# Designs tried in a protein design chat: miniprotein binders against Enhancer of translation termination 1 (ETT1). Part 3

Target 1, 377 residues: Enhancer of translation termination 1 (ETT1), of Yarrowia lipolytica (q6c872)
Amino acid sequence: MAKRPLGLNKANKSKKKKLDSAEKAEKAVAKEISPENDESAEPAPALTLDADEEDDMGQLESLYKNWTSSERDSPRILHGVVHECDSLLQKAKGEGLPARFHEIYAASLLDLAEFADKKKPVKKKKVKSDDVAPETSDMFVDAALERVETGLEQYPEDAGLLFVKSRALKQDIDEKMSAVSKEERKETAKKMISQLNKILEVFKLAQKHASTVTPAQLDVVEELIELSGALESVVKQSDISETTLVACEKFYNEILASEKDENTVKKAHRGVGTCKMIVADSLLDLLDDDDEDNDDTVELAKKNLKAAIEHFQKSETDEDGEFMVTLAETMIQYGNLFETESDDQKKWYGEAVKRLRQAQRLGVGKYDEMILELEDD

## First folded at step 9 (miniprotein)

Design u29 (from u0 with L54Y)
Fold by ESMFold2-Fast, scan of step 9:
Structure u29 (fold): chain B 377 residues (1-377), chain A 98 residues (1-98)
Amino acid sequence: as target 1 above (377 residues)
Amino acid sequence: SKERIRELMKKLLKLLERIEQLAEKIEELAKEGDPETVRELALKIQELEYRLMYLAFKILRLKRHGSPEEVEELEQEIERLEDEIQKLEEELEQLSKE
């Protein structure tokens, strides 16, 4: 099959620039309308608590909920959550705090790592180490790991704590890989493979003990797939990505089998579709023009792309234009594997056109040229 | 051998067809069968699908730079997958007789 450069990659790049521009304009307007917002009499950040003041855990949940339901672009909310956790530790003298306390505390420390500098602070001799707040991203990751282990000592099978541990271990790999010199990168990557395997085991244990799984917890699976590919590219070729893909697809399908909430189910379907796409892309990359058995490899790629499309369709919503583009791209790749101008090719190009037109109606990119190419058979 | 790797890919594709047939039979059983039994069988089919995908990746890697020893190990893993598919086919046939 003569596969043409279709230009959807250019459209995707344009889409991100458009969204960034729109978001900045919206924030500028909001700032102009509320110039004195910084001088609010309410605690910084200005938050509304749903729980009574005497219900310590209820108040902590309300503070954390304000973070998880926000744009997650301001660390002030996280500092407020951590401060409340510190107050509860002092009040309780470290005794009788539930698993959820340790989970929120660790998760908040981990999220703060994204806002912190990568450089290590100057060592302070006059301050007790246990009273020194984390200052760099690696220090926040380390603090999160210490907190989650403290919680797991008391609640070894708590799913929430295990999910946070898996995410913190993944972020620890990212920090360590970013901190090493180019010369040390391969050696460090080899050590990180052991940690990746540990993350997979911890995530599997978390899944086993979970009654429910949130979309955010499931995001770790996608990050593990990306991480495995990155590590494999640094070390000499191995089966790291393949083993990770199999484990991750299994996690997604176990969630689908248990019929969780709509958003989690959609996320799991997108995950399975992505795994199928990666398999298909790998198969197609290995086509040999001189190979008489290319037809078998193409058929296997077709089956994986068809499965990806089916899973992606089960996760469609009328308002997710970016995902409609991803689905359309998958449909085009599938159509490209059929004979030119065949009924099958026309069908899948037609389905792709429908998604591209809907994406355009939602303000996601311009696909007029691509649509003409797909319809001009 | 490039010929051995091609034969493995063909065999894997045939096993995929058998897995798809098993999935169709389970969908038919879902209309009249015990929900728990149907769920267990569906999960078993998904496990076989995961293993097939893993083996497909191994074939792809061996096609680029595989040793004869690695090809022999892969043949054994494909045979184990075939045995499990055969066992599940027999279980489903037994269920249809009940």
Scores: ipSAE 0.179, ipTM 0.662, lowest interface PAE 5.3, mean pLDDT 76

Design u30 (from u0 with A56S)
Fold by ESMFold2-Fast, scan of step 9:
Structure u30 (fold): chain B 377 residues (1-377), chain A 98 residues (1-98)
Amino acid sequence: as target 1 above (377 residues)
Amino acid sequence: SKERIRELMKKLLKLLERIEQLAEKIEELAKEGDPETVRELALKIQELEYRLMLLSFKILRLKRHGSPEEVEELEQEIERLEDEIQKLEEELEQLSKE
């Protein structure tokens, strides 16, 4: 069941001490004059006697935007968003709330998991519903999943809710994998592969119904690729990494075909580039020193690395030093596949050096020894 | 047979090259062509690229632990892709003449 806000009786007994009330009123006036504690940081809310749900949703959107546009380093704004969601639930008695309400509520609960303590691994999961104990990260993820399902029961094709569901299901896998004992990891990972496949279908459905996709909504795709590799390392004899990679590249290409937002398009180009780079790495890991089919495998790896470089270059990043290192590494890997001392190898090593120098200028790291080696000859 | 697997990898590389050429022709058609038709053709090419990627992984797994039955299944799958690519090449050639 969904958590509901508690109401207080309007009967109070605060009228017994007139001296304290007068002193508190004087201090409240002084506080309002103080520039250090401004209660009107935001424009005053509408002074209507009958506020409708549209006005309430506008206020919730404004508050949530403060979170999405912030550094995301403090849970304070998220607690405010959740509190506002609880207030709206109380006003609506659970009815008449739009899909966007459930989306913001679920997303805020999910983001709060990042700031919560991790639950220690246990052999048997214990369900407690009665205690007002400090919430753990798994409890926030569970609450987010419950909220998104509540929204989807009413709005089954809402893209925003489906995107949050995909992110919450991915975080659920992370929580379950981190909470399990070493003896249970393989069995848990097998179950998580099924959940990962469900996430891929949920994300596909979200894109089908989306008119636009934000960079934040696309974040889960990269995380799914990384997760699939981790699960496959535990569960041998699985094709989950391969099927996940192909599906994720398709998600990014759908963005490139239809999206107009420059930041989302840039992120999709980085995503395709990463997919191509992972394919190339997988191909190269399967090289046989017996030289049987090695030349064909190397050519396929070259095609994927070249495609990765082209997509990375299209992501329009001038000041992202970490990305410049990723691009340089891809260029070095590509250069390594050409004949030693060839013009092609020198060209790609030269391009990599330019990116490494740019990354150093931006303060990402020190690459002097690598640059020296790449520029030798 | 290691030789059969080598032949499959070479066929896959040639099919990938043909898809790259089709993608370039679609970009050229996008300058003056019908946008709906161009979009449909681009989606078909993306689907073929994804299938070729999955096939490349299957070929590499067969190189380590393949059975004759799995090799035959893969040969049939590549043959179907080759036919689909040829059909798409013919469709694009007809559109370029209009």
Scores: ipSAE 0.163, ipTM 0.647, lowest interface PAE 5.7, mean pLDDT 78

Design u31 (from u0 with A56V)
Fold by ESMFold2-Fast, scan of step 9:
Structure u31 (fold): chain B 377 residues (1-377), chain A 98 residues (1-98)
Amino acid sequence: as target 1 above (377 residues)
Amino acid sequence: SKERIRELMKKLLKLLERIEQLAEKIEELAKEGDPETVRELALKIQELEYRLMLLVFKILRLKRHGSPEEVEELEQEIERLEDEIQKLEEELEQLSKE
C-alpha cells in the first residue's frame, strides 16, 4: 500500500496499549501461580570436581562448569572459583598459566560484580587504592579488567579473553555512569562514547579469532544497543545509538554467515529482528498526522517490520511463550500499518492471534480480550 | 526545506527497493554460480544496506534539526550510494551473460 489510512496511528496506539496491559496481567498472573525459583532457597554445591584430579586446570574447569550450569542466583560457586584461581596463581609464581585460566578468573570476577553492592554516586572523583580488595561492583569490574589485560599480554589473540574484555568494558561504562553525580553525568557520558567504540572494535577482533561464538558471548551486543541509547539520551546531538545499532546488526549478520551452532544462530536472528524493530519504531515516531511525507515513512517502517518478523520466525521455538508474545506484538504493529480491514491487516492479526493462543497454552498469560479484538466475526 | 527532505525520503525508499532486487538476483546466482563470487557479492549488498540505514537515520535527524548545508551533504551521500548500486547492477548483468 502506498497510502497511510486515516486514523491508523490511533488504532495502533490503542491496540498496543491493550497488548501492554495483557503483558502486565500476564506478569501478575505468573507471579501468583508460577512457583518462585525453587532452587534459590537451596545453594548450589560449593565444590564439585568431576575432572582429572591430577590436572589443576581440569579441576578449575569443573568448578567453573558448576557455575555456568547453575541457576546463577548465588555467588558461592564464584567465590570458590576465584579462591582456586588465587591458589593456582600463587602456586605457579605467575608463570605457565594458560589463556583459559585468565579467562575463567576474569569472567568470575566480572560475574561477582552482579552480586556486589553498587558504589554510591559521588560529587568528586575518588582515588582508587590498589591495596583495596574488591567489595563493590566497580571494584570487581576493575579487577576483571586487570586480569583480562594480564592474560592478553601473554595471549593477545585469544578469542575467549577478547570476549570477556568486551563484556568487562561494557560493565565498566555502567559502573562509571552509576557512580557519577548529576552535574558530571553529561561529561562522563561523552567520555564513555569513546569506550563504547573501543568495545565494538574488541568484539570485532574477538569474532575474527573465534572458531565459534556462544549465545552468552553474543549477549554483549544486545547490551551495547541498550547502552548506546542511554548514552545518547544524556549527550544530546549524538549519533552514537544509530552507528552502534548498524554495527551490532553487522555483527549478528556475520554470525549468521559463519556460525553453525543452532542456539547462537537463533540468538543472532533475534538480534537482527530487534535491530529492525528499533529502526521501525524510530520511523513511526516521526509520523506527523498532517504530513504527506507519511506514505514513504510508513513504507520504510513496513519493510523493517517485515524483516524483523522473518528473523523472529527463524528463531521461534514451540516452548518459548514469552518470545511468542514479542513476535505477536511485532505482527500487530505491522498489521496496524495496513488499511483497516484489508486482507493484509487480517492476515497479520491472524498470525499474531496464533502466537498469543500458543503463549496462553504455555501459561505465559491471558490474552482472551486482545484476541477477540484482533479477530473478525 | 521540508520539500527537500520529502524528496530524499522517496529517493532512499527507491534505492532500498533496488538493493532488495540485487539481493534476489544474488540468491538466484547462488544456485549455479561460483560460491566465492556469490559470497563477495552478498557482502557488497550487505554493506550497501548498512550505508542506506545510516542515511535513513540522517534524514530522521535532519527532519528535527537540519540545516541547508547538512541537507546538501546528505544529498551528495545519497548520490554516491546510488552510483555504487548502479555499478553493482551493471556487474550482475555482465555476470548473468557469462
Scores: ipSAE 0.421, ipTM 0.796, lowest interface PAE 3.1, mean pLDDT 79

Design u32 (from u0 with F57Y)
Fold by ESMFold2-Fast, scan of step 9:
Structure u32 (fold): chain B 377 residues (1-377), chain A 98 residues (1-98)
Amino acid sequence: as target 1 above (377 residues)
Amino acid sequence: SKERIRELMKKLLKLLERIEQLAEKIEELAKEGDPETVRELALKIQELEYRLMLLAYKILRLKRHGSPEEVEELEQEIERLEDEIQKLEEELEQLSKE
């Protein structure tokens, strides 16, 4: 137990470092998302399969794999996958299509939503001959949900379909929240909390029936945590963030107990670490200058930050500069909870500096000023 | 009310320390080649840790609003969890002697 309380200087220093780190990380992410455009001599090439003996599902799998292994920068491959799905539906009238067909079709429709324009309110539409409104993102999400439901009617316990359903229901919440008027926002958020709880049950069922879980299938868990915070900010008297955080940590721990795939396990460790970090941040945000319980709250925050660091270290890789910044920030927050200039504070600031220097070498950003502050005696 | 909330936070921290010790002991037993019998106990300990963390949030919310009835309910929840932790400690002690 530290006998010295946290001073204003430490709190202000921690906030400044966190904000600066977040701004740098945000710029790095924006840079990564904007790849350079490459132009080929022969545009829009058709995909060709190696052998005629491949069956219809094998051909669909090959097309879909080209999408999942790509940079996902263009909807062209997705349009090809959807076209192939439509062709298989026409061919298979009266025949049963496998769960995987419905999964690929629904996932492709959902991914197309990210390339479509969001629904825009229009007061009056001009009368135009041959005028066709483009498909909006909410229409693709609706189509994906319909396809998943069709698949689940035939295959109610298929894990792949249940994972896609959880992702589609999350995107549906995003669409509805972005389209709602300011006056309707609170009532819509209340309805979306009910849907979020449904997503948690769907994901739990998906894990129960899954023999293995991919890193991509875990992506929705992190998104649910972020969504729960956004919904709670609108509906102030709600415990949805707390209950969602607990449920999501349970999902990650189930992976850690059962999964053998190294990439999925590393993603689960990052997920648990993030949950622990969010708990610590919430606890520290509730510190009251007059509170005699500050020492106990700080001790609880320390335990959560230490656990976060340990999980993050188990998922650390030498090439992931963005994650090194996240780990460094967590180490700085932890160091800030120790006595100024103590051996413990110096240790964790030193570990943070190592990650920041490596992130700079990987081109994620420049942290020279933060490093100087951390190395200050 | 403020003093009662302070006492609850102290009790919660002590219970989390006890859960931490149980988790370490179960991890050691798993390494000794008895993984199947301890796996269920590990899940029970994890569930208790989640419940205590939710109570920590509840304590922090009560600091902002605080009602005597809510504080009394929380005291009872913590006492029930303390009993469950005690029973698990006893169960694990019996297993470690085998």
Scores: ipSAE 0.326, ipTM 0.728, lowest interface PAE 3.5, mean pLDDT 78

Design u34 (from u0 with L60I)
Fold by ESMFold2-Fast, scan of step 9:
Structure u34 (fold): chain B 377 residues (1-377), chain A 98 residues (1-98)
Amino acid sequence: as target 1 above (377 residues)
Amino acid sequence: SKERIRELMKKLLKLLERIEQLAEKIEELAKEGDPETVRELALKIQELEYRLMLLAFKIIRLKRHGSPEEVEELEQEIERLEDEIQKLEEELEQLSKE
């Protein structure tokens, strides 16, 4: 039967945590030396690329595209988008604006939350007013939700608006959980579980009405899986993580059944792979070296890891070094379930080494020690 | 009970093997069959796979802090799922011969 070398798997996770921390530190330093942070001085200029100036929605789309195609490390473009939305709202006076207008406006407000200060925990319970411009992260999230609801009142089945609503509701959960005292966490988590269930229904409705789904619109699905686990750990008496995982895998598989955009399909494959990995990890947590039923648990874990690898391989590209590391880790975990020095273990460790070496060539990190362990030199 | 949970795990593995075989048969049927019928069968197989995943998590929870009553309920759920898979296998066999 399979003998799992726990030390190898533990070393791999420790190394990944180290590399993730180092990369975050590097990005923080790079951003710190960027002198472009004077948003308070003046609003961002209109960043349109030779668009027709009389086409109001075309201008807004071009400006928003400048944001979505950028490094997204400065809120200047977002302030420009919001300013343009405010101008169009004033100009339209009494005439309806399209669903896309409300979608861009809400999405921009939501993205601005990432650049705003977090609200202070406890203390002042201030009445939020529609008359006051957003200043803190939670206020931007609230403004985004209000904007989406305004759009949905006019366009209740618009997929774009429903996708933004699901993302905004998820971020609302993050804001509320981070703002409460330790004593209130369990009660707040129970309320947030209800909101999580609402997000799942909203996302399901969005997919039903969508003619196509972008990779960015799928981002919230992975975040919901992580959030469900965090909420369940606080409440303790729920099946929310399992239920959420099943719903999310179903969302990804619906994309695989009908979507034609290759980037969205590849992202869905990564999503299914991640779901399979979580199942395998849960199963492996049940391994008890003293028990005789390890064989069945290992076999089920192998099936899920093999499925994860197959889905990951369908989404693999030779330019995505970070994902190559994720795939290599999955291959190592799978190899660990085979007998030491078996042909199967050597095969999967060999496949992992290929990905780790390519990731190094792309500058993602250094994996020399891990490669030596896997090659058994 | 540990033995009943072990039996459930083995049964789950066998059901997963059968679902994989059904998916392969659906892929073959897609080459000659009615597209709408094939799509409905594929969706049915997918729903069965989701239910198996939920059952796997329930088995995991039972190992930690399950009750005898919950084990009975899970055994009945697995039996019902096995019956549904059996009927789907029979339906696909009939369609394959036609």
Scores: ipSAE 0.425, ipTM 0.768, lowest interface PAE 2.7, mean pLDDT 79

Design u35 (from u0 with L60M)
Fold by ESMFold2-Fast, scan of step 9:
Structure u35 (fold): chain B 377 residues (1-377), chain A 98 residues (1-98)
Amino acid sequence: as target 1 above (377 residues)
Amino acid sequence: SKERIRELMKKLLKLLERIEQLAEKIEELAKEGDPETVRELALKIQELEYRLMLLAFKIMRLKRHGSPEEVEELEQEIERLEDEIQKLEEELEQLSKE
């Protein structure tokens, strides 16, 4: 009698938002390509920042900040950043450029992959970046990896570059898994498990050398957890999801021990909570025919769900209705583990109802039926 | 070996409860203790929690596809974790008496 369907609505909403964003990005690009053809209706082309020899990196930082501070709907800003990076490479003859230059260049190439068309499956031809500019998502990921390796060759312990490398390697797995035929999926997944283990080591090294970590740099951690589950579903004898989950919880706890940025700490609490939920779900899957004899398994699941709730509450905010639904779902799962109609069950269902009502007030969804079920005797 | 797996799960729950008690004692020591020592003990407890989590997953796998040899190996791993928890309990008790 688990109330898991509640989570499916949130997953579907996240997918719809991603599709809407991609459609808006396409329309923005189409409009920007043609501004010169209609002087009456379309504005003049955007002006590029002038590079100053004394403040070249400052100009690049300013241009990149325009991207990171934006809605990230238009790839035009990224093309501008890449153009500026190419200009600086020509000026410097490839020498004397700081780690931050390589980081911005690689990150921009990687972000452009999201706006590019997907590669047609298996053409098996190796194309060097020197031969042609990137056109497809896999070509942009390859270019980003080449750029980050160029930077790491000069700055092997730079945290920013190591974070971009971990994100680029993860995106490389996504590209390869998307392009592979169903017949080769299992063999490719086995190779991708090795690459995922490499990503975990790269991220660990990045944290070791980082003085601070941004929320954006932590984004890859939750993606690695999701990816490990997907790979394990294909390679059923692998322990990759368990080892990845433990490694990722360690990454989040390192943030909680050292980081002072409120947004990064909040993200880390949500990350730990998610890890605890996954452990609890795995434990509850053991409650087969022997349910009455599995009190110890239920107690372990309860402890993990309670820890998840505590971490989620530390990251809770009055305006994040989508997260309130996640917290409510966790509280419902926890309540389900107590005796029916017990005071404990009523308490946790009551806490869940508070979050669902708040989420409805924020316009996140309609939970009237679920609220009635949780409140009715 | 279903009974052996149930005993391992029961042992794991008891070890988790002991780790939770150790975490509470360290939080109490944080009020008067040396900050560096308290931090080092807290990190050691977190490492024990991660090992316990991995052991829980191993119990889950063994319930579905375990051999007697794998169960025996896991029993030894859990016993090693228990020994480390006991050492930490003794260390914290000595620190509390100072």
Scores: ipSAE 0.557, ipTM 0.844, lowest interface PAE 2.1, mean pLDDT 81

Design u36 (from u0 with M9L)
Fold by ESMFold2-Fast, scan of step 9:
Structure u36 (fold): chain B 377 residues (1-377), chain A 98 residues (1-98)
Amino acid sequence: as target 1 above (377 residues)
Amino acid sequence: SKERIRELLKKLLKLLERIEQLAEKIEELAKEGDPETVRELALKIQELEYRLMLLAFKILRLKRHGSPEEVEELEQEIERLEDEIQKLEEELEQLSKE
């Protein structure tokens, strides 16, 4: 009746996190020694403005597409996009510009925040962003919020603007939380919970008005789940992460009900699977060692892990080795909940081994020790 | 209190099984049923699943720090969900008799 310890699954997750960190470090080194990537992503030639809005917007779209199709590792293209937006805004005197103009402008300002110096943990008086050019990450986020609100005043139901607003509001929370002293952290976090609820409302409204949703527009949903956990740890309120998790799963399921773009659908399946995994992890963390009857909690965890595996399988591809490791870890966690040496445990460990071997063949990492452990008699 | 929490968890598991059966019936109905009605029922099932998930977390928190009043409130909420699931089962049974 002995079951394999959950520590195996925890060790495997730790290895995945280390591999992700190593890959990010390698990419950062590549960026540092490959300045040509920045130059290859140079903005399009200067716009010749003949008072033709269609030519102006076409040129802006082309310039912005250079950013979205690049490695996104240099701010040069973004500065070019913002400069073009400033030029168009000046010539139009703030009138007659479409929703897409405000969306590109706000998104570019928001993306520039990632390249700017972070605000130190010091309480500063708020200054109008239009009085000075943005220099720090919080100033770029403030400028992006101001721009998206200007667009929404003119186009209140524009899905693109609403998606950018949700991302900008999330970045605003990150900036405010990183900028405050330890003494002010709890009070600030309490205010940020209200903003988190606002983001959930804005994202819901964006989906309602969207005819299609891009994978990039769904990125904020994953970040909201992580953010809710961080805020909950500061304010000691236990229902924030649970409520946010349910709302985020609902956003993903809405995509699955109506979206046809296969990349967005794939991302939504991965999102639902991740939500189910977090539910299962939370359930297992609540196991009481003093309870001789944990069976009901384990069965709830099994249901969530099985659903996670099914959603992950619908988003699996032969070339995504990193995701194969994530799927394998989920399968191992599920197998760990069955009796040691049972047919069910052997099945799920076997499925996990297949994915780990394929991930190794794709060069994602080395899993020989883990595979041996899963096949160990 | 521990025994009441255990009974709540068992009842929640049974409600999840009933939701799974309803989801299967809706997939069958989707082949020849009215698309609007099928969509409405699918959304109701998803909403019930979300509410059951939130209740599971509340039950597990109460297992460690619950008061009798909080346990009674959860018992009432689970009874409300059971009633809603039963009504949905009756709606689907009526529709499948076509």
Scores: ipSAE 0.398, ipTM 0.757, lowest interface PAE 2.9, mean pLDDT 79

Design u37 (from u0 with M9I)
Fold by ESMFold2-Fast, scan of step 9:
Structure u37 (fold): chain B 377 residues (1-377), chain A 98 residues (1-98)
Amino acid sequence: as target 1 above (377 residues)
Amino acid sequence: SKERIRELIKKLLKLLERIEQLAEKIEELAKEGDPETVRELALKIQELEYRLMLLAFKILRLKRHGSPEEVEELEQEIERLEDEIQKLEEELEQLSKE
């Protein structure tokens, strides 16, 4: 009943678009940083040495803000942040650094893991010495976990550190799953279930101690839902997603009840919609292709898809092409549950076409063939 | 015993429809009602929706595992949710009269 072709093509195109943007951003950032990093521009080192710890943290916050306010597609900003963190760590000589220092340091190391994947080292050996091992994504994830643990030893209830720990643990699972052969994948996935449970516990603790939540921190919830589905697919057990979805949907609805930030509220609506869509997909997977028509199961799937669409529409914006594709896919799945060529099916296919056309205009991908298919009788 | 699972799905669908109607009623009451009472009722509706979602997954698992004890536990949980929804419907009915 579901139409899928558009979903898989999207992942590779999104990655290529990010890489193209990252290259351009690196060149732009390099130009902007060059005057700032000019050693000759700092004529009075003695006065810089009198800066207090708050001034040092202020500079680190400013550097990190350049990353968080950007498209997050240039690793040069992150390397600058890490370099500043290393400098502050040396300057401190074992003196206490605030929780925020450890949070920024760990988050930057974790974000660098994403760029390390596309800079995959050559497997061919050229040197025969005790060289520094090539920097890989798993190395950055491990470094981030060590840094966040160091911070949590001093600040065990810091929400920011706990959120970063949740993200780092999720990325650790991804790295371990990617590193194993297909023959070992199921056994490895079973071991990762206990780690997933630890992530949920850390995330719940972070939520308890958070006074506010950012859209970026909310992305952790979406990633946990995706991870639980991936693990369930490999192990072929449904209880993993059930536990994760209940925890995540409760978190999203608590945000909807308390948060006023428009971007955070929109993210939470998208999260609830995703949970509803996963429920609907699971229900549809249980339909018998044989002789059994279960109208009640189809109606239950329709209710969840309709709720998903309503939450997604509350978070819709004219500039988010990636999300328009997700909304269009949900609308197509919903339309597929109506009688062929019915007014209801044509309505939802029409709404999906509008989103696909807008996504194309925004450069997300090409959907001309799918649009023609949806418009054909 | 596929009949019992089929009945559970039908009951769940009816309960979801009732929750949707309650959500619409609370949205109308939010226009003139006591803000604190409206918030408390909205949270109760959300909690019931979470429990219905959890039951949907449990029903999906039962289609793969045919334990009679698990079916009976789900039947009892659905009855408890139906009672809670009924009480909430009565509470909202009384509140709208005031």
Scores: ipSAE 0.305, ipTM 0.701, lowest interface PAE 3.8, mean pLDDT 75

